# VH-VL binders against Glycoprotein 24A (csbA), part 7

Target 1, 102 residues: Glycoprotein 24A (csbA), of Dictyostelium discoideum (Social amoeba) (p16642)
Amino acid sequence: MVDLKITLVNEDGESTISGKGHPLPAPLIFPPIYIFRFTQYQTEGKLWDKNEFQIKSGKIEFDGEEYDIPESKGTWSKDDEENAIDVNLHLFRPPEKFFPKN
Key: E = the ipSAE of ESMFold2; O = the ipSAE of OpenDDE; V2 = 0.75 times the mean of E and O plus 0.25 times the DockQ between their complexes.

## First folded at step 6 (VH-VL; framework fv_burosumab)

Design D3 (from D1 with heavy chain I50M S59D; at its last look DockQ between E and O 0.11; V2 from the best seeds 0.00; counts 0 for: pae E 10.7 > 2, placed apart)
Fold by ESMFold2, look of step 6:
Structure D3 (fold): chain C 102 residues (1-102), chain A 119 residues (1-119), chain B 106 residues (1-106)
Amino acid sequence: as target 1 above (102 residues)
Amino acid sequence: QVQLVQSGAEVKKPGASVKVSCKASGYTFTSYYMHWVRQAPGQGLEWMGMINPRGGSTDNAQKFQGRVTMTRDTSTSTVYMELSSLRSEDTAVYYCARDLSYYGAFDIWGQGTMVTVSS
Amino acid sequence: AIQLTQSPSSLSASVGDRVTITCRASQGISSYLVWYQQKPGKAPKLLIYAASSLQSGVPSRFSGSGSGTDFTLTISSLQPEDFATYYCQQYYDYFTFGPGTKVDIK
């Protein structure tokens, strides 16, 4: 079952990643980087062909909530030891709904 | 059960370096940041820095920039902290601590390693 | 450069007393505040995270409250094992600890 989905639009079109996943801890240092960890996932689109990417727009869907992604940048990395992918988003407007305060 | 086990006490001379180890067990080592915190005798707690054990990236407190190096070995689930150019004021108990994902709280602590700097 | 202060720096109390310890931040830190207990010769123990959330295995006589700049740790009925030093810590911008509050038997 899919519980985390990120849709990203860049110059090459729409790309997605979805699967079992959750946000990792909110940034502990400045500048902010927001990390979403996926396991048992599927990817679509060309954005994932590079480790660094520009984002024109997008959306995060998690735990019944949505966050519209503004123009931004991101990266991804794979942890082959745990068979997991982290998607790192550099967001001017923090997605605080996904990073609990209390 | 989840544990952090640190290397034994060290005695060093001023100007030397010390390397303290912290071995993790009972959880997925690469899924949690590891922190180093020290406590001088009779004093409070002081954060030194953190390491992401998955990729090995670090972020050190400004006070220790240039003197502290943190590394890890994923095959042994072990984090290392090396402090160089030791001074007498570096005499302290050094703790490793795992942060609690999503909350920045340190839920599991090592037993501490006493480092004494004297000539 | 977020500084934390704690009040009082030390106190003496009897078993059964209600004990209140405060922590003040030099700027707003939302609810990004943690409380630890430390006994002599031991590592700190996590009590409260996110200002008010009780860590698993911590007795319910411990509670935390506050947000912004002013935070409180309360022990509703002090027990013999609660004599220790208590530290607050923020994680809003890097990590800093308060100076500690020592709780002694009267």
Scores: ipSAE 0.008, ipTM 0.611, lowest interface PAE 10.7, mean pLDDT 85
Fold by OpenDDE, look of step 6:
Structure D3 (fold): chain C 102 residues (1-102), chain A 119 residues (1-119), chain B 106 residues (1-106)
Amino acid sequence: as target 1 above (102 residues)
Amino acid sequence: QVQLVQSGAEVKKPGASVKVSCKASGYTFTSYYMHWVRQAPGQGLEWMGMINPRGGSTDNAQKFQGRVTMTRDTSTSTVYMELSSLRSEDTAVYYCARDLSYYGAFDIWGQGTMVTVSS
Amino acid sequence: AIQLTQSPSSLSASVGDRVTITCRASQGISSYLVWYQQKPGKAPKLLIYAASSLQSGVPSRFSGSGSGTDFTLTISSLQPEDFATYYCQQYYDYFTFGPGTKVDIK
C-alpha cells in the first residue's frame, strides 16, 4: 500500500479521501472503472454522505503521479471486517491520462 | 457454475411483510453488488435497490424507501430482501441480480420469486 | 430520475429479418446503457452492456450502438429463439428500465 489521495468535485463542492490505498481489479470496460481500497483513511466533503454520487471532475494522486478524473459516477462501501473502504469510479469518458491497471 | 437461487413463492395479506432470500454460489460472494428487481404480471422491470458487496450499505429506489430492507449474510452467501406494508400492487416476481460492473449491468439473475398479495 | 422510452412497443417480424429497437433517455447517459432479453416465465438475460459491448456467450447477430440519449439494439438476422421482450436499462444515475419491446413472430 502507498499513499493515495482522490479529490472529487461536483456541484456541492470538493470532497477528498486520503490514506493508505491501492487499486483493486476492475472489469475491462471502456470507459474504464477505477476501484481503490483504502485503510487508515480520512474523508472530507459532502460526497461521502451518499453511497452513489455524480462527479464533474477530480484527480487521483498515487505513487507520485497524478491522474485526471473526468465526469464520472462514484460509489463507496465499507468493509468493517478489514477496516477498509472501497471507492469505485465509473468514468463517463476517457481521461487524459489513464490510471494504470497494474 | 455461477448461479443465484431464490426462495419459494409467497402468499401474503395486505399489511404483512415478505422476506425473499437469494443464495449465491460459484463466485466470490463479497466481490459483487447485488440488486433486487421486480416485475408485476404482464409488466416491465422495476429496480428496487442494491446492496454493496459486504452488506455495509444499501441504496434503494425512492419509491421503496422506508419499506424495503436488504441484508447480506456472508457466512451463507445469501442476500435478503424484505418488503413491508405489502399492498396488492406489490404482487410481482422478485429477482435478485448480480452486478457485472460493480454497479451497472446485471449478468446473473435468480430464477425469481413470485409474491402474491391478496385479501 | 432518468426515464427511458423504447420504440416500438411491439413489432412482428419473420425469421431472417433485420430487427431494430431504439431506446431513448430523458437525459444524457453516456454509454451506460444495457440491453436484456426476456422470455416468458424466465429471468432477463444480459445481451449488451456499455451500449455496445456484447456479453460473453451472446450470438454476434446482436449488436448495440449509440451514446448520449439515443441507443439501438439490432438483430441482424432474427432467429426462432429471438422472439422475446427486450429491455434497455441505464446505470448512469441509479438504475431504471425501459418499458420493453416485444418481438413477435409474423
Scores: ipSAE 0.017, ipTM 0.705, lowest interface PAE 7.5, mean pLDDT 91
ESMFold2 (binder alone), look of step 6: mean pLDDT 93; pTM 0.941

Design D4 (from D1 with heavy chain S31D S57D; at its last look DockQ between E and O 0.06; V2 from the best seeds 0.00; counts 0 for: pae E 5.6 > 2, placed apart)
Fold by ESMFold2, look of step 6:
Structure D4 (fold): chain C 102 residues (1-102), chain A 119 residues (1-119), chain B 106 residues (1-106)
Amino acid sequence: as target 1 above (102 residues)
Amino acid sequence: QVQLVQSGAEVKKPGASVKVSCKASGYTFTDYYMHWVRQAPGQGLEWMGIINPRGGDTSNAQKFQGRVTMTRDTSTSTVYMELSSLRSEDTAVYYCARDLSYYGAFDIWGQGTMVTVSS
Amino acid sequence: AIQLTQSPSSLSASVGDRVTITCRASQGISSYLVWYQQKPGKAPKLLIYAASSLQSGVPSRFSGSGSGTDFTLTISSLQPEDFATYYCQQYYDYFTFGPGTKVDIK
């Protein structure tokens, strides 16, 4: 897991989640879905009020770098047992070096 | 102690099938993609396919479409690869390998399973 | 499908030598390239991911560089345990391995 921040913009404005991020396997479909599991997280904004959302734009922040999220869509769900949130994004490819070595 | 332990060597006749198992331990099985890679004697590595252990969906290399089936059992943390309609060029060591879930680097490999196809 | 080539196909070197191995992709793959080491009778071992990121537990004498189509694995001072075959692998579009480069003792 790494310190990770995702910023998403939709018609309701800007929303964010930050915390310790861990990727999870997702369905092998096109366009690919990437699942980011956050623990120790904080959320802001209206986007998280619904489980499914459209994305006009966004960015992923890691290690002082910013990576753009194009127009896309996503979902989120909460894992109450682990106190975690899974953010599911349709990204054609993730930024290189997004996840540090284990 | 993260490891992948594969089933033992197999000797098969042409036209038969083989099913190789790969048991994971020491990590959360459903958090990482699993791959199958083979290596014919004296040859390089050849990717066969990928399975998502969370949902069981798979994607196979075009060369193996229709001949390879991958499944998993989450209760035993085990992945299976079945190759059907065997022919002599399928003689190889077959490896399972864990993807870092970051999509693309295989950090843990099984010990390999020798499959020999001969008359 | 994305094809990878490696140069040289084999080489002989002495302990202490600087060794350079190249991998070329048939199309741009950004930095989605991985390097593995394999010894006879053993499974491959991950060395480098994302073209230049060193895997945990891998000695610092190994380094990777490049992006796009041209990539390099460098061993700054070859050690006895480094005699092996080295493979590149792309994950830009599905998965493809290079043909390997064998590093032998001179």
Scores: ipSAE 0.033, ipTM 0.702, lowest interface PAE 5.6, mean pLDDT 86
Fold by OpenDDE, look of step 6:
Structure D4 (fold): chain C 102 residues (1-102), chain A 119 residues (1-119), chain B 106 residues (1-106)
Amino acid sequence: as target 1 above (102 residues)
Amino acid sequence: QVQLVQSGAEVKKPGASVKVSCKASGYTFTDYYMHWVRQAPGQGLEWMGIINPRGGDTSNAQKFQGRVTMTRDTSTSTVYMELSSLRSEDTAVYYCARDLSYYGAFDIWGQGTMVTVSS
Amino acid sequence: AIQLTQSPSSLSASVGDRVTITCRASQGISSYLVWYQQKPGKAPKLLIYAASSLQSGVPSRFSGSGSGTDFTLTISSLQPEDFATYYCQQYYDYFTFGPGTKVDIK
């Protein structure tokens, strides 16, 4: 587990989730889907008021690297058994810098 | 009422190209991936490719690479699939199918377009 | 490429029967598995996604289970309108369909 921060922006403003997280296996499609699991986290912003939301832009900060998030759709769900939260980012187009595959 | 309406049946000769259209209505066209799937007579389903919601980027099955072109026209909410260098084994019903909100499941299907390739 | 197999290829059943269809993936696909129903001359109909999520409008007699490589579609009590061909489909690595299972009336 490493420090992970996801910043998302839409018409309602900026939202973030940060804490201890890691990427999960995701469907291999183009554009890609990013899936992240957090075990320790904090959230800020209005996006988290809903389990599904639209994204205009954003970024992922993971292990000292930064990755852009283009227009996307986001979802999140809690895994009570693992006491974790999963964040799914469905990109509408390819990013400038791809998040590395696990 | 979400629906996909495809173009009519086609009859082509080997070596020719066919372009099938799929017009979407009842939903935000630019928010969903679209897939193309075909089915030869009496056979199973075969995935051909996917086109992304807003960028027009495509990924297709290796089997069809170099021979299939998928495009979309946002002004008419229409997706197109063109298959070139047609062969007899390309005879099939071709379906467009909407991706269920990026979940890789196809929740809305067109009625299908029969493409017959014969000399 | 990920290959899917289904068992059985076909089966005969009566109304009211419990029907079970299996789908096996050549490698782990997590829960990225879909089930469709197709009747002759018609487009496939989505039944289950994410291995176990029932599509809206689909009768509750349909259920899906499994993860990794082995998946199951169950019809708890077969109805007359359920005689059809059923396909599984993975979306973990691109997209692939199973060969289908035909459910005929006994």
Scores: ipSAE 0.031, ipTM 0.751, lowest interface PAE 3.1, mean pLDDT 92
ESMFold2 (binder alone), look of step 6: mean pLDDT 94; pTM 0.953

Design D5 (from D1 with heavy chain D99G Y102W; at its last look DockQ between E and O 0.09; V2 from the best seeds 0.00; counts 0 for: pae E 6.2 > 2, placed apart)
Fold by OpenDDE, look of step 6:
Structure D5 (fold): chain C 102 residues (1-102), chain A 119 residues (1-119), chain B 106 residues (1-106)
Amino acid sequence: as target 1 above (102 residues)
Amino acid sequence: QVQLVQSGAEVKKPGASVKVSCKASGYTFTSYYMHWVRQAPGQGLEWMGIINPRGGSTSNAQKFQGRVTMTRDTSTSTVYMELSSLRSEDTAVYYCARGLSWYGAFDIWGQGTMVTVSS
Amino acid sequence: AIQLTQSPSSLSASVGDRVTITCRASQGISSYLVWYQQKPGKAPKLLIYAASSLQSGVPSRFSGSGSGTDFTLTISSLQPEDFATYYCQQYYDYFTFGPGTKVDIK
């Protein structure tokens, strides 16, 4: 578990989720689907008012590296059993730099 | 033996909904994406959507946005595809297909489920 | 959305013939291209992935080539069991299938 920050932008502005998180296993398809689990987190912005939202752009900051997020669809759900939140990013096109899923 | 077994044929009226099931066996259910693909009689293949059995996240083709719902039951290794507001054009054989992790290819297919929509 | 076209839409050939089917993408898809074989009343069968990688269990008479926008599926020596419809599919931007190419017996 390391520091993870996801910044997302849409027409309503910027939203972020940050805290202790890690990627969840996901096959590398194209465009990729990124899945992140947070066990400790803080959210800011309007995107989190909905379980599903559209993304114009964004970035992932993980373990000292930065990865771009192109146009995407985002979803989130809570896992009460694990006391965690999962964030899913469904990219609409390949990013400039793929986030390592493994 | 890796296989996908789908539910039986359906006959529906326009405006109704249909829910097709796809039971997976012979492999780790949550390690592969599952896709839904349909084929109208005498026509080609049409991709409908994808579901990640791990977590249940989905992504649908734009054409079916708001009308298709994919779910999964990890306890039974079963994926479901529900299509609502059926119309005659939805008459087709519906396939579930396992997606390979990094090749975007569908290597295992269900036997198909014929869905007929008619008045 | 990426569109795929195939050529020809159908062809007639004899056992032993060399058959070539082409698939063209509306934009560059690198090597993210798959080929399937489908027989009447059956689900598609995976033949080639990553444009040129032969799926395990598929006869070596099948081969794929190409990159970018133009791809080809080749059957070096057509066998009786090869009469079917062949589809290409891209997985660069979501998933899209070509219209298919029917290979009939002459």
Scores: ipSAE 0.026, ipTM 0.696, lowest interface PAE 3.6, mean pLDDT 91
Fold by ESMFold2, look of step 6:
Structure D5 (fold): chain C 102 residues (1-102), chain A 119 residues (1-119), chain B 106 residues (1-106)
Amino acid sequence: as target 1 above (102 residues)
Amino acid sequence: QVQLVQSGAEVKKPGASVKVSCKASGYTFTSYYMHWVRQAPGQGLEWMGIINPRGGSTSNAQKFQGRVTMTRDTSTSTVYMELSSLRSEDTAVYYCARGLSWYGAFDIWGQGTMVTVSS
Amino acid sequence: AIQLTQSPSSLSASVGDRVTITCRASQGISSYLVWYQQKPGKAPKLLIYAASSLQSGVPSRFSGSGSGTDFTLTISSLQPEDFATYYCQQYYDYFTFGPGTKVDIK
C-alpha cells in the first residue's frame, strides 16, 4: 500500500509520486534538502518528464502527517534494475514543518 | 543589531530539570532555524537539536532524545530548551545559535548559559 | 554519525607565522564544512562556511579549502588576536563538531 506521497506544483499543474517510499540521508542545510527512495510507485503529471524541474509549492504525506514543500527545485534518478527512483528536493526557503529523517 | 540574549546561570541538583531561554532581536525571528549547542568545561562543542520557530517543529540529537524539549514563543521572539533528569555530566555552557539560511553554519550565538549540576 | 578529527590538537606559533589546521571527516561530506574560532569565555565565532566561503567581517588572512573528507583552515599571517581554539563542523548529516585545535603563542 501507499505509505509516502509527494505532490508538486509547477506551471504545468500538479504532479505526484506515491507508493512505497522512505527518506534517505541528506545534508541538513538551509534551505533543506530532502531525498526519498521509492521502490513501488506510480507517477502522474508532466513534472516527471524531465529529471530536473522547478517547484512552486508542494506537500509530503507520510505516516498520516502532512509536511509543506515551499518553492524549490527537484531532480530524480532511476535504478532500472531495482525499479526504484530517488527524488531530490532542494528547498529555497525553510519549510513550516520540518520533515523527520531517520 | 542582531543578537541572542540567554537567561542567567543555574545551579541544579541531579534529577532536576533546567529550562534556558534565548531571546532574539534585530531580525525576523520566524525566518531562521535555531540550534542548541553545549560545551562541557574544557571540552568541545556538542549539538543538541534544532527548532523551526515558525511552526515549532524540532529535531533532537539521538543522545538527548527523551530528555530535551525545545519550544518557542513567537510573541516574545524567544526559544526555550529544557533538559530533564539532570546528571553531573550535563554540567556545561549551553548556547543558542542562529543558522544561516542556505548553509548549516551558525552565524549568531547567544552569550551562553552555565548550568552546573552538583550534589 | 559522521566523526570529525582535527590536527594538530594544539600548536604554538609566533605572530606573523603561517598556520595550517586540518579537519578530516569519517566519510565524504562534499563541501558542507564550517570553521569557528573560540576565545576563552566567549561563544564561537563563525569564520568560514561551505568549506571556503569567508563570513562577512572576517579578515582575509583566514581561508579554507578542501572537499570530500579533507579540509584545511589557513591563517596566512598570524596576529595577536588569532590565539584561540578553532573548531570544524559538518552539516552533511545532522551536525558534528571536531575536537578543536588550540593555537597558542610561542
Scores: ipSAE 0.016, ipTM 0.673, lowest interface PAE 6.2, mean pLDDT 88
Fold by ESMFold2-Fast, scan of step 7:
Structure D5 (fold): chain C 102 residues (1-102), chain A 119 residues (1-119), chain B 106 residues (1-106)
Amino acid sequence: as target 1 above (102 residues)
Amino acid sequence: QVQLVQSGAEVKKPGASVKVSCKASGYTFTSYYMHWVRQAPGQGLEWMGIINPRGGSTSNAQKFQGRVTMTRDTSTSTVYMELSSLRSEDTAVYYCARGLSWYGAFDIWGQGTMVTVSS
Amino acid sequence: AIQLTQSPSSLSASVGDRVTITCRASQGISSYLVWYQQKPGKAPKLLIYAASSLQSGVPSRFSGSGSGTDFTLTISSLQPEDFATYYCQQYYDYFTFGPGTKVDIK
């Protein structure tokens, strides 16, 4: 499993989720929603207190590379059966230079 | 083999509506966006809109808002584009094209459907 | 809406020539630019995506470069089958095409 970390900045400051995970193929929605599944994770910051949030800026760190997150919005949800968390970023365009694995 | 096959040429009068079909084969229909792009004779390419075949959600270019409707039928792997209140400047070849979600690129195109609007 | 301009609007070239076509965006679009080739009476063909990534099956004589507002498509040694119109397209904010550059026989 690959190390995955997402750092998001909003009105309340900086929040992070880090651990092991991978991007899922974007659901076929327009504007696109990019899903990052964490199977082992730790969270910091106030952003995770609600399931829906506004993003001013952020970064994705995946497999040693870093990608910028533009101003956008997101949601997150738990999958208790698979012991996972999905972070869903509503990005009009994909993160620059970021190409998900199959 | 991945393929998009469109319906045949249409001749319409001003004020009429036209509905063009685009049948997909050779891939999972619900796994790719479908775009509609038109090209007036001797002119460049113009993006009209996008449909998600899985849920049927659409987004259309502002220029066509209120006149264009995109739909799909998952049982036949077919996308439709209906343009209403036709004008002479709507005379064009209309293309459907498969979209790559990560790149915003259109990798497979239909052969095009000529729509002529004349009195 | 993001507007794209292409230069030149048309050019004449000979087989073996190095051809460069430019695309300029009205605002920064990072690397979110695509290039297509269109031959008369045919649908466009994807050449390059993400500004510089060559589509599978496209000859290596085609290359793309640039970021932000200025982009180029280069054909290193023009072949007879390359006479066509070339379009750029952005996907940074919805989708818009450039007006096209026609490459004709000299």
Scores: ipSAE 0.015, ipTM 0.673, lowest interface PAE 6.7, mean pLDDT 87
ESMFold2 (binder alone), look of step 6: mean pLDDT 94; pTM 0.952

## First folded at step 7 (VH-VL)

Design S10 (framework fv_burosumab)
Fold by ESMFold2-Fast, scan of step 7:
Structure S10 (fold): chain C 102 residues (1-102), chain A 118 residues (1-118), chain B 106 residues (1-106)
Amino acid sequence: as target 1 above (102 residues)
Amino acid sequence: QVQLVQSGAEVKKPGASVKVSCKASGYTFTSYYMHWVRQAPGQGLEWMGIINPRGGSTSNAQKFQGRVTMTRDTSTSTVYMELSSLRSEDTAVYYCAREGWYGAFDIWGQGTMVTVSS
Amino acid sequence: AIQLTQSPSSLSASVGDRVTITCRASQGISSYLVWYQQKPGKAPKLLIYAASSLQSGVPSRFSGSGSGTDFTLTISSLQPEDFATYYCQQYYDYFTFGPGTKVDIK
């Protein structure tokens, strides 16, 4: 498991999610989606009141480096039983350093 | 040495199909996406589609959907592009190209001239 | 689909001149833009990726800049071997090429 921070910005203002988790195997589709499962997380901002969101810009911080998230869209879901959250990133070209392909 | 070597020139009649090959060498074939790009005489570059050599999944430009089929053979490190229902407007040089960095085609095949004439 | 336009469509310049070619996208594409050089009868050659990163082996007189919708390729001091057509290409939403800019050197 990696310690990952995702900062997302939309037209309604900045919203963030941070925590620990790991990437999940992505389905083989085009355009690709990349899925990150947070097993321990914190959220803030109105972005997380919705099941889907539009990203104007964002950053992924990992291992002392920053990776840009371009304008895109995403979805999230929560498993109440396990208190885990899945964030689906609809990115054509995500940073592969910590989002390996299935 | 990293290189892509394509099959030779083809002359086809309208309505026929053509299948162009592109053999990769000098790198791990399944680690990079491969693209097909064409260029009609005196015209610009036109993207046709992408193939993932690892899983074989493809996505084609809307203009070519239904006519283009992309495949690969991992045992020979070769990708193929088959274009069906050929028209004179399909006369072009067809290139394969490797995607090195995100979105950047860093290694190109030499091109295959396909001429469609009656 | 994202459309790219380039200006000028063609230009002529002297050796030593500073040449600037522009590429405009129909919508924001962040820095997801690539530049290629193509000489007659040859396959394209990668020059710049991620809007401003110089490809290994490309002379330092080539540079790229811009983000969002407006991008430029600059050749600081044009050389005879720079006679070519230059293409921009986006990879924000699939892949599309600009129509090209032909550089004729006198």
Scores: ipSAE 0.007, ipTM 0.620, lowest interface PAE 10.7, mean pLDDT 81

Design S11 (framework fv_burosumab)
Fold by ESMFold2-Fast, scan of step 7:
Structure S11 (fold): chain C 102 residues (1-102), chain A 118 residues (1-118), chain B 106 residues (1-106)
Amino acid sequence: as target 1 above (102 residues)
Amino acid sequence: QVQLVQSGAEVKKPGASVKVSCKASGYTFTSYYMHWVRQAPGQGLEWMGIINPRGGSTSNAQKFQGRVTMTRDTSTSTVYMELSSLRSEDTAVYYCARGLWYGAFDIWGQGTMVTVSS
Amino acid sequence: AIQLTQSPSSLSASVGDRVTITCRASQGISSYLVWYQQKPGKAPKLLIYAASSLQSGVPSRFSGSGSGTDFTLTISSLQPEDFATYYCQQYYDYFTFGPGTKVDIK
C-alpha cells in the first residue's frame, strides 16, 4: 500500500491527476523519490463520496524514470486541504528495489 | 484470451540442466513482470525469481542464485527458466506466472513437470 | 526473508460450512498479502489481493481480512468446487508463499 495526496480533481470524478507517494521504507542504498501521475481514472458516482476507485491508466516516476500503471483498483480518503484526496494504492514495491541500477 | 503456455515434461539425470519455456499471448508481453514458481510433489509453492520482459532484468530467490538463469525473447513473447546442476530435490512442477504491479500473480502457465532421477 | 505460516494445515468441512483459514507473517507486511486456490493437478488461481480485494470473477463467498502480521481467508458457505488447497503469499519483501491449508470433504 502507498499513501499519496491527489490535487486538482474535477467534480464529476474524471480528470488528470497527479500526486506524491511515500511507499513503505525499503533497505536501499539510496531511497528513491516517488511521483505518481494518473492520467485517467474511473469512480462509480462522485469521487468525493467513494472510498474505492479504478485507475484506467497512469504513470509512476521513480528516480527520474517513468513506468506505466496498468488498470488497477485502489482506495482513497478525503482530505479537506484544497479538496485534496489521500489515496491508498495496493502497489507492489517500486521496480528499483527489484532491479537496482547501482 | 490471455494465456501462458509452457513446454512439455522433462526427465533429467542428476548434474544436468533443464530449460523450460513459457509463451505469452493475448496481452502486451513487456507490460507485466513474469515469475517462476515451483512445487515439489505433495509440497507447497516456492518462489524462484522474477524477470522484467522489457529490459530483461532479473532478481532470483537466494536459494537459487548461481543455479537459475531467466531470459526472455520479446520477438516470440517467451520467457525461459534454466536450472543447472540438477538434484533429485529439484523434481517439481515449474510454473510461470504473470505478475501484476501490486504483487499478485493473476495468470499462470499449466506447469512443466521436471523429474530428476538416476 | 519473510516467513508465512498457515493454520490449520488441513481441515475437513461439509458443503454449506463457514471455513476460516489463517495466515501469519514473521514481520509486519502491511496489507501486502495475496490468496490463491489450487486444485489437484492444476495451477493456482488468484482469489484475493491486497489482503481484502476480491479478484474479478471470484465468487463473493470468498473474503479476506487482516493487516500487519495476521490475515484471514473466509469462505462463507463452502461449495463442492471449493475443496482445494489455499495459499497465502506476501509481496512486501520480494515474494514468499505460506505452506498451504488443505480443505477436504468431511
Scores: ipSAE 0.006, ipTM 0.610, lowest interface PAE 12.1, mean pLDDT 75

Design S14 (from D1 with heavy chain D99G S101D Y102W; framework fv_burosumab)
Fold by ESMFold2-Fast, scan of step 7:
Structure S14 (fold): chain C 102 residues (1-102), chain A 119 residues (1-119), chain B 106 residues (1-106)
Amino acid sequence: as target 1 above (102 residues)
Amino acid sequence: QVQLVQSGAEVKKPGASVKVSCKASGYTFTSYYMHWVRQAPGQGLEWMGIINPRGGSTSNAQKFQGRVTMTRDTSTSTVYMELSSLRSEDTAVYYCARGLDWYGAFDIWGQGTMVTVSS
Amino acid sequence: AIQLTQSPSSLSASVGDRVTITCRASQGISSYLVWYQQKPGKAPKLLIYAASSLQSGVPSRFSGSGSGTDFTLTISSLQPEDFATYYCQQYYDYFTFGPGTKVDIK
């Protein structure tokens, strides 16, 4: 597990989730959904009060690399058995630095 | 030999629907996305939507939402594009085209289907 | 929506000329740009993907360059079979095409 931080801007302002995590293998579906699993995390901001959200802009920081998130949408869910959170980003373009192949 | 073969020309009245087919051959049908693109006479190319033949999931351009439906039949390696509530402005050549997963490039195109809508 | 503009809208050129066509995006699209050639009455043909990668089977006189918002397609020495309309297309945020550039014989 490496350091993972996702910062999202929406109508409520800036929200962040940061900690230890990694991307999960992307399914071969369209429109694409890119999943980031956090196993140790802290959240800030109001975005996390809802399971579904619109994204105006944002940033993914993973193992020293950065990726700008375009206007999009996402969801998140908690896995109580694994004590983990999955952040699901509905991105048309893959963040190629983290998902080199579809 | 990789190819996409489309159904023949159609003439429709305003308010009707048209359903265009595109049959794929020479490759694994479920391994590539399929796109629909149209071109009005003397005009440029306009993207309409995309379908994943593996799962059947689709995404359509906002301009066509509510009027376009894309489907596929894996047993015949065929994709379909149905456009409803036709207007004269929908007169165009309609193309299916195969997309690459990463590049979003359309490397194989059908021959095109002319759809004429006239009152 | 990401809008693409092409310049010039049309040009006239002679065999052997160097032809440059420009595509500009309304916002940054990284290298997610494709170029097509279309001849009258025919479907488009893929020339270049990922801004600069030449499609297999396409003559080496075609090249693409650029990133972000400004992109160019260059034909180093125009041949008779190159008279056509050329389109750019982005795939950074779904798919949109430029309006096309028509290359006519002088």
Scores: ipSAE 0.014, ipTM 0.650, lowest interface PAE 7.3, mean pLDDT 87

